# Designs tried in a protein design chat: VHH binders against o75319. Part 183

Target 1, 181 residues: o75319
Amino acid sequence: GNHIPERWKDYLPVGQRMPGTRFIAFKVPLQKSFEKKLAPEECFSPLDLFNKIREQNEELGLIIDLTYTQRYYKPEDLPETVPYLKIFTVGHQVPDDETIFKFKHAVNGFLKENKDNDKLIGVHCTHGLNRTGYLICRYLIDVEGVRPDDAIELFNRCRGHCLERQNYIEDLQNGPIRKNW

## First folded at step 12 (VHH)

Design P5 (framework vhh_4orz_3)
Fold by ESMFold2-Fast, scan of step 12:
Structure P5 (fold): chain B 181 residues (1-181), chain A 120 residues (1-120)
Amino acid sequence: as target 1 above (181 residues)
Amino acid sequence: EVQLVESGGGLVQAGGSLRLFCAASGFTFDDYSMAWLRQAPGKRREWVAYITSGGETDYADSVKDRFTISRDNAKNTVSLQMNSLKPEDTAIYFCARESWDYGEYYFDYWGQGTQVTVSS
């Protein structure tokens, strides 16, 4: 691909694990074909993702890819030992109930299968911010009973960037709880 | 009105071949990348192949060396030649358009899909 996503360079590659949860958020990794448009310090390949997670003394057990494309990297660019799940989500709009259900089901399934370890669920969209933050916070609010403002503050702090989409924030704070799982 | 209409699906024996077509209308076809995705019963939708406006191609590893994507800009069509078909290739195959908008790539339009069934 020729085009680096707009503002992709403005965001930290990987956040920190959200304490009390199994979530870690990051921006989309870019395969080697994008590296000709990047300085060495700007590169964030699938390999770089796993190196950065390891540097935090963490281990990924699942990647959930929320982008509405396969252009940026292929599942085959990830280690075979880490399951990959694609949930196609369109940016700018609050994810629909079907998408929220798919996300909750995937997270619940991972947690049931991984009770005996401390592996993380890695979640990303293009910037690892709006769609990613919305779905993680929606899970914490609806399933874990976390207060909306607490979920948002936790995500913002651990991601190192604040949720930007006002419609996403308003839905989290004032919208209905989605009782689907 | 953007329309993508798939054809060419059907029943085929393992080891056989099928060619899928996607007829595009309602937009300047030459300006867009096109993709094929598939969804098997009880499985999630997965990407199979794409072709850029410039004709560059890429494939999922599961279909590499068996499938070939191509486009005919004069006819506004994208095609998927499927060879050495396996029962695991049984799925509904979707044609999709990919755009660059809002600063990122995304699939913005999809066809209704065409069923491919591969028997043992």
Scores: ipSAE 0.339, ipTM 0.708, lowest interface PAE 2.8, mean pLDDT 91

Design P6 (framework vhh_4orz_3)
Fold by ESMFold2-Fast, scan of step 12:
Structure P6 (fold): chain B 181 residues (1-181), chain A 120 residues (1-120)
Amino acid sequence: as target 1 above (181 residues)
Amino acid sequence: EVQLVESGGGLVQAGGSLRLFCAASGFTFDDYSMAWLRQAPGKRREWVALITSGGETDWADSVKDRFTISRDNAKNTVSLQMNSLKPEDTAIYFCARESWDYGEYYFDYWGQGTQVTVSS
């Protein structure tokens, strides 16, 4: 059968919008076939994601999926009006420069095309924490000029969980700015 | 060690059929789920179909009634039968192995791809 990701139930489904940015982070939605293994209060389908975003009076304009699988949900489970971008990333490793460049390019393109609205960029990996937090913070540091500790604190507060991977935190605090162009 | 080699791609007219094959080697084939993904020029890779180690199948909505994924464990092969092909199916088709590791599913090995071109 379908296996629920380890510790997936331990994380809040959706964080809050990161003030001063267009980012919102969440854990991977699970399609309806996973619900037989979940209590009603644990369910977090693609539909549940959009309902929770609407409850915050926000609207998604782009989803960036950082998982290295298609098993958890299908892009077709999302509204056709919301663009979906898959960037295959492996956990535990700091994303490579090519991956960082792809993420930055997608964010910059979205922001350029959405200057006249307030739609959000939704970003998730499996738990919506380490890969998700790294790439969002890397963007804020490298592109927006945010101080590393401020970016990390903002992400942690809005996600409701702190970045767990020390190698990710160390790269954000002490690593080089990635100039990928 | 692990190798996935696709074949069966080619040029076909709209409404036609093709069968893709993926020859797997270097691992215990029966223990893994296998998938087909595709990438059209200028577009991102998208999932097409998956077959579990237990033989359960799933498909993207765009191909659900037209494509069939199957496996032959004796030959270490996964196949994709593509019927009623459309110009929109034009892409490089990749075979991938799915693993459960680090507490989650992910594709850990990919083939080099095989080109499918559907003329209008």
Scores: ipSAE 0.255, ipTM 0.633, lowest interface PAE 2.9, mean pLDDT 90

Design P7 (framework vhh_4orz_3)
Fold by ESMFold2-Fast, scan of step 12:
Structure P7 (fold): chain B 181 residues (1-181), chain A 120 residues (1-120)
Amino acid sequence: as target 1 above (181 residues)
Amino acid sequence: EVQLVESGGGLVQAGGSLRLFCAASGFTFDDYSMAWLRQAPGKRREWVALITSGGETDYADSVKDRFTISRDNAKNTVSLQMNSLKPEDTAIYFCARESWDYGDYYFDYWGQGTQVTVSS
């Protein structure tokens, strides 16, 4: 299958770095085979992602891919110098504790190994919104002690789009802190 | 509430044709990719055809050139025209909505299915 994901064109390709953090969120890049279905201004390939990050005077040190598919692009489409981590997450449902644990461990590991630089952790799902926003906010709340409403507002502002999934928002605001170990 | 209701299934001889219909309600139909999946006895469900909100189509290799998926946004319907049917096409056929916040061929709502039986 090579269809463009529904509503993918409705979302800004890349958000801004979330101040006070190493996170930047974006929608899934689409490999060149998808470009036949896109106008030039709509294209957002892996190369376009790195160009847009560079335009913000930022540099990616890690990409975390939360999609449940490998059809949009391959790790080989990314620069060899940027680590790529796949965490298969099913949409619709709030991510389970194992998925939350994997995300937290990847982020903590990156931060420990990148103390001497200012490289960013790029996080994406299909639209770079619901799964992406949930896991970033969950990390900020559980690990950094940010108030839920503040984490959500920061993500929404920097992504340029508001979290849409009400069950995700409710879990962030009222759900338990996940003390993974 | 999201509802998908299939119709048009039945018994047909090999080489024949059938047209399946799916009536959708409870959501903004125009915004979603719609799909047909099938499940043969003792097998897991497999995807066979998909149509995007913009009308682009995609097909599993086993049904290419024999099946045609189409949609009518004014009537909130998606249909599957099945030609040159083979005994191997015998299955329950399900209409499904692709999740927009997920994408990538994950389906969040399904109909109850309609039985298609192809005799040799």
Scores: ipSAE 0.058, ipTM 0.467, lowest interface PAE 5.1, mean pLDDT 89

Design P8 (framework vhh_4orz_3)
Fold by ESMFold2-Fast, scan of step 12:
Structure P8 (fold): chain B 181 residues (1-181), chain A 120 residues (1-120)
Amino acid sequence: as target 1 above (181 residues)
Amino acid sequence: EVQLVESGGGLVQAGGSLRLFCAASGFTFDDYSMAWLRQAPGKRREWVALITSGGETDYADSVKDRFTISRDNAKNTVSLQMNSLKPEDTAIYFCARESYDYGEWYFDYWGQGTQVTVSS
């Protein structure tokens, strides 16, 4: 099935750009086959994602998909002009150091290649909250030197929902800095 | 009590095939998505394949077109057919049940794993 993810409707489709960064977070888009179970105002397809980003006067330059499945949409459902990167992450567990490194590498590469524009890095997991918020905050803390509480507050405000997973919050606040060499 | 028991692992030469089985008990099997993950020596566990309650499948890029996940709801079994095996596929393979809670998809039950060794 076309089973809608649990609590998916409880979350705003797209947050706001995080000021001072190139990040924007959103929940997983659902391909057209899921629309049979959604009211028109609940629909959030890949097309709807790009329309909502455009409505904020922003432009996506990269999508990082942190889900461990492609059952909700396929890369082929996205415009071919926007790069798509899949980093498989398991929910509930804090991402491991290798996963954190892959995320940082992708972000750093994008920023280097896009220093002459203002395109955004779109990041999502299923709800665009715990895995998404963790990796964005981890990047801001470890690479940009942002204080943990400031990174978390910025993400929560811009996403419109607070990080829920206590182990993720605890790791961000008290865990070691994973320096990118 | 939820139980997941893997079988079918073993030693195989590069280019060979193996079929893994996971026998599930203690829950309504057909209501849950099931997955296979693997852990190679010195590496973190990585996702390999998923099959939803509705029978939709998804695969990691490294195994796509070589591995096939399937399920038999009458027997409470999920299977992984592995073809064209490579030395890089050497790992302990785990069966896992997918659950959703607290805003996250996660694996709430795991089997003990079955060893797959691919030699050249």
Scores: ipSAE 0.012, ipTM 0.295, lowest interface PAE 8.6, mean pLDDT 88

Design P9 (framework vhh_4orz_3)
Fold by ESMFold2-Fast, scan of step 12:
Structure P9 (fold): chain B 181 residues (1-181), chain A 120 residues (1-120)
Amino acid sequence: as target 1 above (181 residues)
Amino acid sequence: EVQLVESGGGLVQAGGSLRLFCAASGFTFDDYSMAWLRQAPGKRREWVALITSGGETDYADSVKDRFTISRDNAKNTVSLQMNSLKPEDTAIYFCARESWDYSEYYFDYWGQGTQVTVSS
């Protein structure tokens, strides 16, 4: 038996598109085997994810999965038309430069190949908050030149939850710009 | 700040039982999944059992049906009842707290461990 991740129920399933960007953040979808442990209103399967994105009149073009496990859902649970990218990212620690580079490369590649549409890059970790928010904000700061406080505020507002890990926030505000885009 | 203190280890004959205890302090205990891991001589550390904040449990196949994990949120304690012990259960047993914002079995704090030795 797979248990529900701690505090997973405390977070909104899907945030809103971050205006001026192609990003949307959400918590990890849980495959159907987890539903025995959830009330109907708590369920958030891969199917539920796509239904909620569609309800916002948005469309996913890429999913970036930052969790350090493959046990919550399988790529096969996603529509075949949506690319899936796994970047194993350990929580708690600020992501290393290699992880940051992989994320930036994936985002830049997607944007280059999707110039003629408005499809979104969906990003998630377990709660869709700390690793997710860090990497999205890191991209906005380093590649798009957004002020750190503005990037963090935009993410917090659109996700509906504030970044919680102080070391992540400190790195975004005062850390070096990673010139690896 | 966060402290996890194990007790209850010892020497026991094969087929015997032991109960391990972990006293937790320095955090809101009932917000976290708690786990037991072990490290046997010459082996890598492995996960043994986990209990969620809501009391749901999960076990490694090697200990399933022999070990029972439980918690007492009023006392900030997690316990591991070990029955039908085998020589291969000999290890240092660690209490651990599961990290938030990570999937199953990433642990951010550990106790010092308690030695369990199972003789033939």
Scores: ipSAE 0.015, ipTM 0.396, lowest interface PAE 6.6, mean pLDDT 89

Design R1 (framework vhh_4orz_3)
Fold by ESMFold2-Fast, scan of step 12:
Structure R1 (fold): chain B 181 residues (1-181), chain A 119 residues (1-119)
Amino acid sequence: as target 1 above (181 residues)
Amino acid sequence: EVQLVESGGGLVQAGGSLRLFCAASGFTFSSYAMAWLRQAPGKRREWVALITSGGSTDYADSVKDRFTISRDNAKNTVSLQMNSLKPEDTAIYFCAASTRGEYGSLDYWGQGTQVTVSS
C-alpha cells in the first residue's frame, strides 16, 4: 500500500488565508488510496481540501505543488477548473534562484489574470511549512516589500505552525533580495 | 554517529546490471524513507528512487522499469537493482534518509559510490 508521509498527521490540514495577500498554505492532500491508513477525521483528500477552503468562504484559483514527488495525489484528482503547477523543490536546503523565480513568475501571472476576482493561490509542500513558508515569505519580502520578520510572523500565525528550518529563517531575515526574474 | 555507507558501484558495459547497497547506522532506520540520488560530473544531484518506511516506491521517469529499490529493515540496508544500464546512467550514486518521505527533503547522506557505464 500507500504510506502516509512521515509526520504528516502532526500538522493542521489547511491554514487561514494570509490577510493582505492571495496566499493560503496547506499540507499535501492524499488521494483516496491512502485513506485505508487513516481514521475518518484524519483524511485530507483533494476533495477535503476544497471543502475546507469553501468552509472559510474562500475559493482556490491556483495550486502550486512544491513536493519532489507525484505519489501523494495526481493533478487529475483536482477539479479541471483549478490550474495546477508543479515546481519540484528540493527540501533541507534554501531553494535556488531558479526555483524562487519560477514561483514568483507563477504568482505574478496568476495575480495579473485574476485582478477581477479574489481567488486564492494555494501553496503546499509535504507539511505545508518549510518550503511553502519560505517561498511565500520570499515573495512577500522581494516583490511586496514586506519586512522579513513581519512576513514570517504572518505566515506562522496563518499556517498555525512556525517555520522549523533555521537556514530558511536566516536566509529570509538576512539574505539578499532576489530581483532577477 | 549517523552513517550511510554505499557499495556495489563499478564499471559495467551498456546493457549490463549492477546492484548498489547502502548500510545505515546511528538512527531508527525503519522510521525513515530511504532514497537514491545521483550526480554526474559538473551537474547537480538528481533524484533516482525512493522507498518509504512502509515500503511504497517511487522512481524518476529516466529509470522507471529499469531500476528497483528495496529495503531490509532487519539489516538496516537499502538496495538499488539497476538493469539495462545506459552510458547516461554514469554518476556517483548517493544513499539518503528522510523523515519527511520525500527524496528532495533529506536528513542524512552517504559519501556515494561511482557507477560508470561504457558504450
Scores: ipSAE 0.000, ipTM 0.202, lowest interface PAE 13.1, mean pLDDT 86

Design R10 (framework vhh_etentamig_d1)
Fold by ESMFold2-Fast, scan of step 12:
Structure R10 (fold): chain B 181 residues (1-181), chain A 120 residues (1-120)
Amino acid sequence: as target 1 above (181 residues)
Amino acid sequence: EVQLLESGGGLVQPGGSLRLSCAASGFTFSSYEMSWVRQAPGKGPEWVSGISYSGGSTYYADSVKGRFTISRDNSKNTLYLQMNSLRAEDTAVYYCAKGLSGEYRAFDIRGQGTLVTVSS
């Protein structure tokens, strides 16, 4: 299988940097074997990802892959100079506290080691929307003290698509702050 | 409500065969691509196979290609997986899923799955 994920074509490949943060969100890149099912203008390979980031005059310093599969692309498809972190995150349900902690730890570690540059943390799930948006917003709310509605609005605007999962939105707005992480 | 009920698993010797079934209800089965996904003990989920709306196109993970055959009967709202030449590494709980993604619970995986154990 070289199956395109359901609704993958419905989403913009990559969003804009979220101002005031080091985050940029995008949908999952697909390795070359998937291109047989795609028109040239629909292709979004790992190479295409880095080209689009450069077109925005930005540079990736870390990729966090939240998909629950390894089938879309391999870490070897990425430049060796860019660290890659896999956090297996189940779709549909709100990520558990351990997953939230792993994400926060990775972000905090990157920021500590990249104080002297402006490199971005690239975050993606399959569509770069629900799991991606949840974890980025959770970080902004819990660590940076951003109001939930402001975090969600910032993500939606910069991604170019609104968070779709009502349970994720409800947890961000009304759920407990995970300050222990 | 989308409901998917897997069956047909069991204990089988290496080299043996099993046929899994998935009874679907709560949606227009003939309008959706379907997949089989498996999860071995202590491991993450692995997409195994997928099939188009009509059954005219089928797709397989490299680990099962040539050994497994996916099929569907739209008149019975049933998805099948014929598994031949079974190996110890095929031991897993098998789930059917709406859609072509192997991403566990990215689509409505509602069933308990069916356990396949390959052991001598």
Scores: ipSAE 0.000, ipTM 0.122, lowest interface PAE 14.4, mean pLDDT 85

Design R11 (framework vhh_etentamig_d1)
Fold by ESMFold2-Fast, scan of step 12:
Structure R11 (fold): chain B 181 residues (1-181), chain A 120 residues (1-120)
Amino acid sequence: as target 1 above (181 residues)
Amino acid sequence: EVQLLESGGGLVQPGGSLRLSCAASGFTFSSYEMSWVRQAPGKGPEWVSGISYSGGSTYYADSVKGRFTISRDNSKNTLYLQMNSLRAEDTAVYYCATHTGDFGYSMDVRGQGTLVTVSS
């Protein structure tokens, strides 16, 4: 059947919560139909995602899916108690301002509605690295006032992998701050 | 460099049919899953269909299931989308895309694609 995304096996399934934030990053979960191409220890289904987060004594309150596809898993494969938001983003290029603003508003809305709990915002793209790391760091820089290098270091450390795309890193370090309305 | 060139779009009446083609270059086409993605005016991109590297498995968004058929010819590095029973809501620019890594489709021709307009 289904082909495993390129280099997907090279990445840790789930990072750690980024301290001082509500973010946790992970690679795309793969529905059961992909498991025939995976060893048992390589499997990372939607169920496996929630088990791994529970093992860290954390709880998801929102999943933001940044992939440019719906084939890896369906929203219906997630618990009904966890909201799912799709923000289609393409790889290779820095996300446009509309995408950045959509991400920021989703995060701000979640935080406003979840003041009385400590639930996490789970963010993923295919590898949970470049698009995921860019948008999380962009939020920390633009909204929370974190220094770019500190945001990138925090993401890299907690994800367990460093941002790979130089254009994303350069935009975070040297690009303009995108203001919310 | 991944290059994808879409063609076959045009103006059709509701209930009509069109066949889209995508010529691929710059990668080993037969080793990659492919998709069709569309973007209607004022809306974000919507994934519509996908096909496995061999053509043995196909996937469809609920909005197009039973109306659209995805296929591929690996000997010609070409992806196809047969669109039947077209509706006004199918009006969009259609892009072909890969299911690999951080790339969805060609970045150099992002503003191209093939326009499908369904109107009376």
Scores: ipSAE 0.014, ipTM 0.198, lowest interface PAE 7.0, mean pLDDT 85

Design R12 (framework vhh_etentamig_d1)
Fold by ESMFold2-Fast, scan of step 12:
Structure R12 (fold): chain B 181 residues (1-181), chain A 119 residues (1-119)
Amino acid sequence: as target 1 above (181 residues)
Amino acid sequence: EVQLLESGGGLVQPGGSLRLSCAASGFTFSSYEMSWVRQAPGKGPEWVSGISYSGGSTYYADSVKGRFTISRDNSKNTLYLQMNSLRAEDTAVYYCAKQPYGEYGSDYRGQGTLVTVSS
C-alpha cells in the first residue's frame, strides 16, 4: 500500500555519522507515490536522502536496507553509483545469527575495499532505529570490541533517537558475542 | 553458471491455490538467503517473500501475509512458494532470486513462471 509507515513522521530522516566509524543511520526513504500524503517539509525520498547526506559533507558508498518489504522505494530510485544490499529482517525480533553474519560480512567487505576513501555505510530499517541500531551496535561490540553501553549511547546520540525495544537492548548488553568468522 | 529454474505457474480461479518450485544449481544453495519476486504486466518488480539460510526465519510482503508460505529443502537445493487464496492482483511472472547485491533484480535467473488468476 501507499500507507505511510506507523510513526514514520515521528523520527528524524537522517542521523549524524557515528564518529570513529563509517556508519550513518536513517529512516526508510519513500518514493514519489507517497508524497501526496506528506507536506513538503515531511518528504524524504531517495533523492532527499542523498541531498541531506551531502549537506553534512558526507558521501554514501553503500546502502544496507533491513526492511522486509520493497513497497517503500525501489533500488532503481538510488544513484547507479551506490551499491544496495537487501538484508530481510522482521521488526520486533532480534535478528538471527545468519542475519548478523551477513551484516558483518557486508560491512567488513566494504571497509576492506574502501580503505582509501571516507565513504559511509548507510543503514536503515523502517524507522532507522531498532533493527538498524541493533545491527550497528552488534557490529561495534562483536567486531570492534566496543562496550555495549558505549555502543548504544553512541548510536542513540548520533541517530537523535534512543533504541526502544527492550529485547534488542537486553541482547546487546547481556547476549553472547557472535563470532561468525 | 548460476541457474534458477522456476516451475508450477498456471491459470487458476480467484480463491485457488498453486505451489511454485525453484530448482537451484551452480552455487552452494544452503549458504544463501532466497527470495520470491514478482512482476505484474506493465509494472516493476515487487519483492514477495524471503527465507533465511536454514529456513528458520521467513518474511512476507504485507500484500501476501497469511496467504503465501515460503519454504526450502536444502538437501534438494529447492525453494518453494505455497500460494493460497489467490487474487486477480497476484497475476504476475514469479522469479526465484538469491540475495541481490547492487540493483534489485539484477541477480534474477531463469525464465520465471507465469501465474494468472482469472475467471
Scores: ipSAE 0.005, ipTM 0.207, lowest interface PAE 12.3, mean pLDDT 85

Design R13 (framework vhh_h_nbbcii10_fgla)
Fold by ESMFold2-Fast, scan of step 12:
Order: C-alpha cells, then structure tokens, then sequence
Structure R13 (fold): chain B 181 residues (1-181), chain A 126 residues (1-126)
C-alpha cells in the first residue's frame, strides 16, 4: 500500500528559515490516509506543515516539491493562496541542468513578485535533505555568490541534518557554476 | 507527447460572444492533480498577456482585470478540453489566443508554462 517513505521518521519535519535568504526546508508532508500508520506525535500533514511554519512566526509564499511521485499529498491539500511548483527530481543522482534552471527560475520569479513581503520559499523532497539541500545550495552558490562550504554549513545548521550524499557535496564544492543565459 | 490544439476563433462584432476550445492529447484532465490550465493572448505587435487560468485541485480561477466579468474559463474532463467563454467582446480583445498547461498551480504569470498550443485568432471589428 501507502508505505511511509524509508527513514522518513528519522528526520525533523521542518527546519528553520536560512538567515539572509527566503528559504525554509522540510520533509514531505503526508496526507491524512498515511496517519493510520503513524503515532500522533509522528504525523506531519500539509496542515501540520503550515502550523509549524506559523509557530516560527513565518509564512509560506511558495512550495517547491522535488519528489519523483505525487502519492504523498495533493496540491489541493495546500491553501489555495500558496503557489505549488512540482519539479520531478530523481533521487540519488545530482540534478541535471534543466532541473537546476527550473529551480532557479522559480526562485527568481518568486523573489521578484514578493519584494514587498517576507514570505518564504518552502523546498522539500522526501526527507528534505539531499535533493532539497543540493538545489538550495546550488542557488546560493551560483546566483548569490556564496562559498560552497558556507552554503552547505548554513543549510545543514538550519535543516538540523547534514547533507548525506557525497556526489551532491562533491558537485557543490568542485562542480561548475550553472548559468542560464 | 503532450499536444494542445485551440479552436473557435474568428471574426466577431463588438458586443458579440465567442467560445474558444483547447483539446488536449498525450495526458488526461481526470489524472491531473498538479496541472494549471490557462489562456494567454498576444495582440499584433505586443507581448503575451495572461487572460485566465483554472487550477487543478480546488478548481480556483484567475482572470485578468481587463476581462473579469466578461470571460469565463472552464474545463470538461470527459472531453479533455479547456474552454474560454468570451462575452461582451471589445476591439481591444483582438489577439491570437493560446492555451497553455503548467505542471504547477502557481499564480498566473509567475511560472513558465511547459506546453503551449499553436494559437487561434480572434478579431473583434465592426
């Protein structure tokens, strides 16, 4: 059936806002049908996500979903006023240039349209760690000129978990800067 | 492969009505959970303008201020077709109308639409 993703329970549901940015990372929310397989304290639905963000005195303005599936929750489970972007990203592999460019365009577009507020860009994959951390760090390095080690440290600290995939870390540290124009 | 084909354009006098259709192939509306469907237009010598969108999930809609109250966007899952009902047409509505599909439910004009039709010409002239 509706299996809980492997190791999903091992990760903090929502990180903290990354200071100096509009990013916040979290693990995939699970719709109500998954709750029968979870203890009350393990539940993390779309509603729980928004409640936890509000508890941090933050507000989401965009969700970017990097999972390669649509089974965990539906966009209709989110408030109508919060844009949702799906970027299908294969796990374990470093995201390709097309995926990186889609992510950068979505972030740049959000920032341009949200100059007058402080709303956050919420980014998640299954665990909110490897694909999520890679694309956020790639954006900070390529667009904002942040040093790779500084971007990785900032993400790890705010997410509450360290990037695990060595190929992702290696590409961030030593890979080429991806340019759109 | 995804294809979008517009139809229903033509010549109409000011104050008249037209219904545009957008037939989709290569995917089905009933299997949509994250797609946004919309209409854009481009007047001669001008850039693309967002006209209307209908979002997957809640069925919420967006309309440009210039068409609000005159145009209605709708979809029919059984026919896999998107519609734009245009009433009280004005000379300023003259444009090529494009339907577009996005894998997101984001605000209209905030995201790139991945799939576009070839366009259908609407001329509003006396």
Amino acid sequence: as target 1 above (181 residues)
Amino acid sequence: QVQLVESGGGLVQPGGSLRLSCAASGFTFSSYESYALGWFRQAPGQGLEAVAAIYSGGGSTYYADSVKGRFTISRDNSKNTLYLQMNSLRAEDTAVYYCAASPTRGEYGSYEYDYWGQGTLVTVSS
Scores: ipSAE 0.000, ipTM 0.104, lowest interface PAE 18.2, mean pLDDT 83

Design R14 (framework vhh_h_nbbcii10_fgla)
Fold by ESMFold2-Fast, scan of step 12:
Structure R14 (fold): chain B 181 residues (1-181), chain A 127 residues (1-127)
Amino acid sequence: as target 1 above (181 residues)
Amino acid sequence: QVQLVESGGGLVQPGGSLRLSCAASGFTFSSYESYALGWFRQAPGQGLEAVAAIYSGGGSTYYADSVKGRFTISRDNSKNTLYLQMNSLRAEDTAVYYCAAGTYSGDWGTPSAYDYWGQGTLVTVSS
């Protein structure tokens, strides 16, 4: 259905690019059918997402959608020129190794194919916070060798909201590094 | 500062219904959106058993097999209150029921995953 996700209005629509990376995080865009339940200043459609990214002088080259639903917007609501990848991830649970590896492979593939440009990888779940922040930080820690606390701090600062899930934070700080081979 | 207070316990006949409430103070459910909220119980002479849990985002619910189809967990964020609707009660449902709030680590039935606990409310199912 067309109910607004719980607490969705509590979060900033789009964060800032994470310096030294190609990542930008945002909350789930909501298709036009949700707008009747929103004030004009609360609206955040797929079009609004691209306008806000452009206002930061950035350009999206890939969207990774981590929601466990297809009800919020359709890939058809996005520009045909921007690739869309769906990775179904359950909320509140630390993503499993298969999900982590899918995310890492998608990011590595994008970076390899986009060496000649500065386009961003846009990552979102429902709030653009817990699943989103976990997978981005996991990538930075496991692939780029960033210290866990530094990865978390960078994400929190750029997203404008702190990771809330203590089990996610604990796994990032003390959990095993997942290798792609 | 954080406190959970249960109410609604009492004596009920087999086949009857009862609704438990858990009022939170010192925090709001919106401040703890990342936390799982749950109900546990301890029957006389037995260990602590997980009954039901609800996630803040999306409202996903989990139930012990022994209560599935009979009990319903819900919450009202405007009242900062968690509920457990208990239907078709049985003698084996007799227990002290505890409200809990904490992090969800993929095992909603693990007491150590919950940071805050109420004092408990007694439910007795007997003729």
Scores: ipSAE 0.000, ipTM 0.122, lowest interface PAE 16.7, mean pLDDT 84

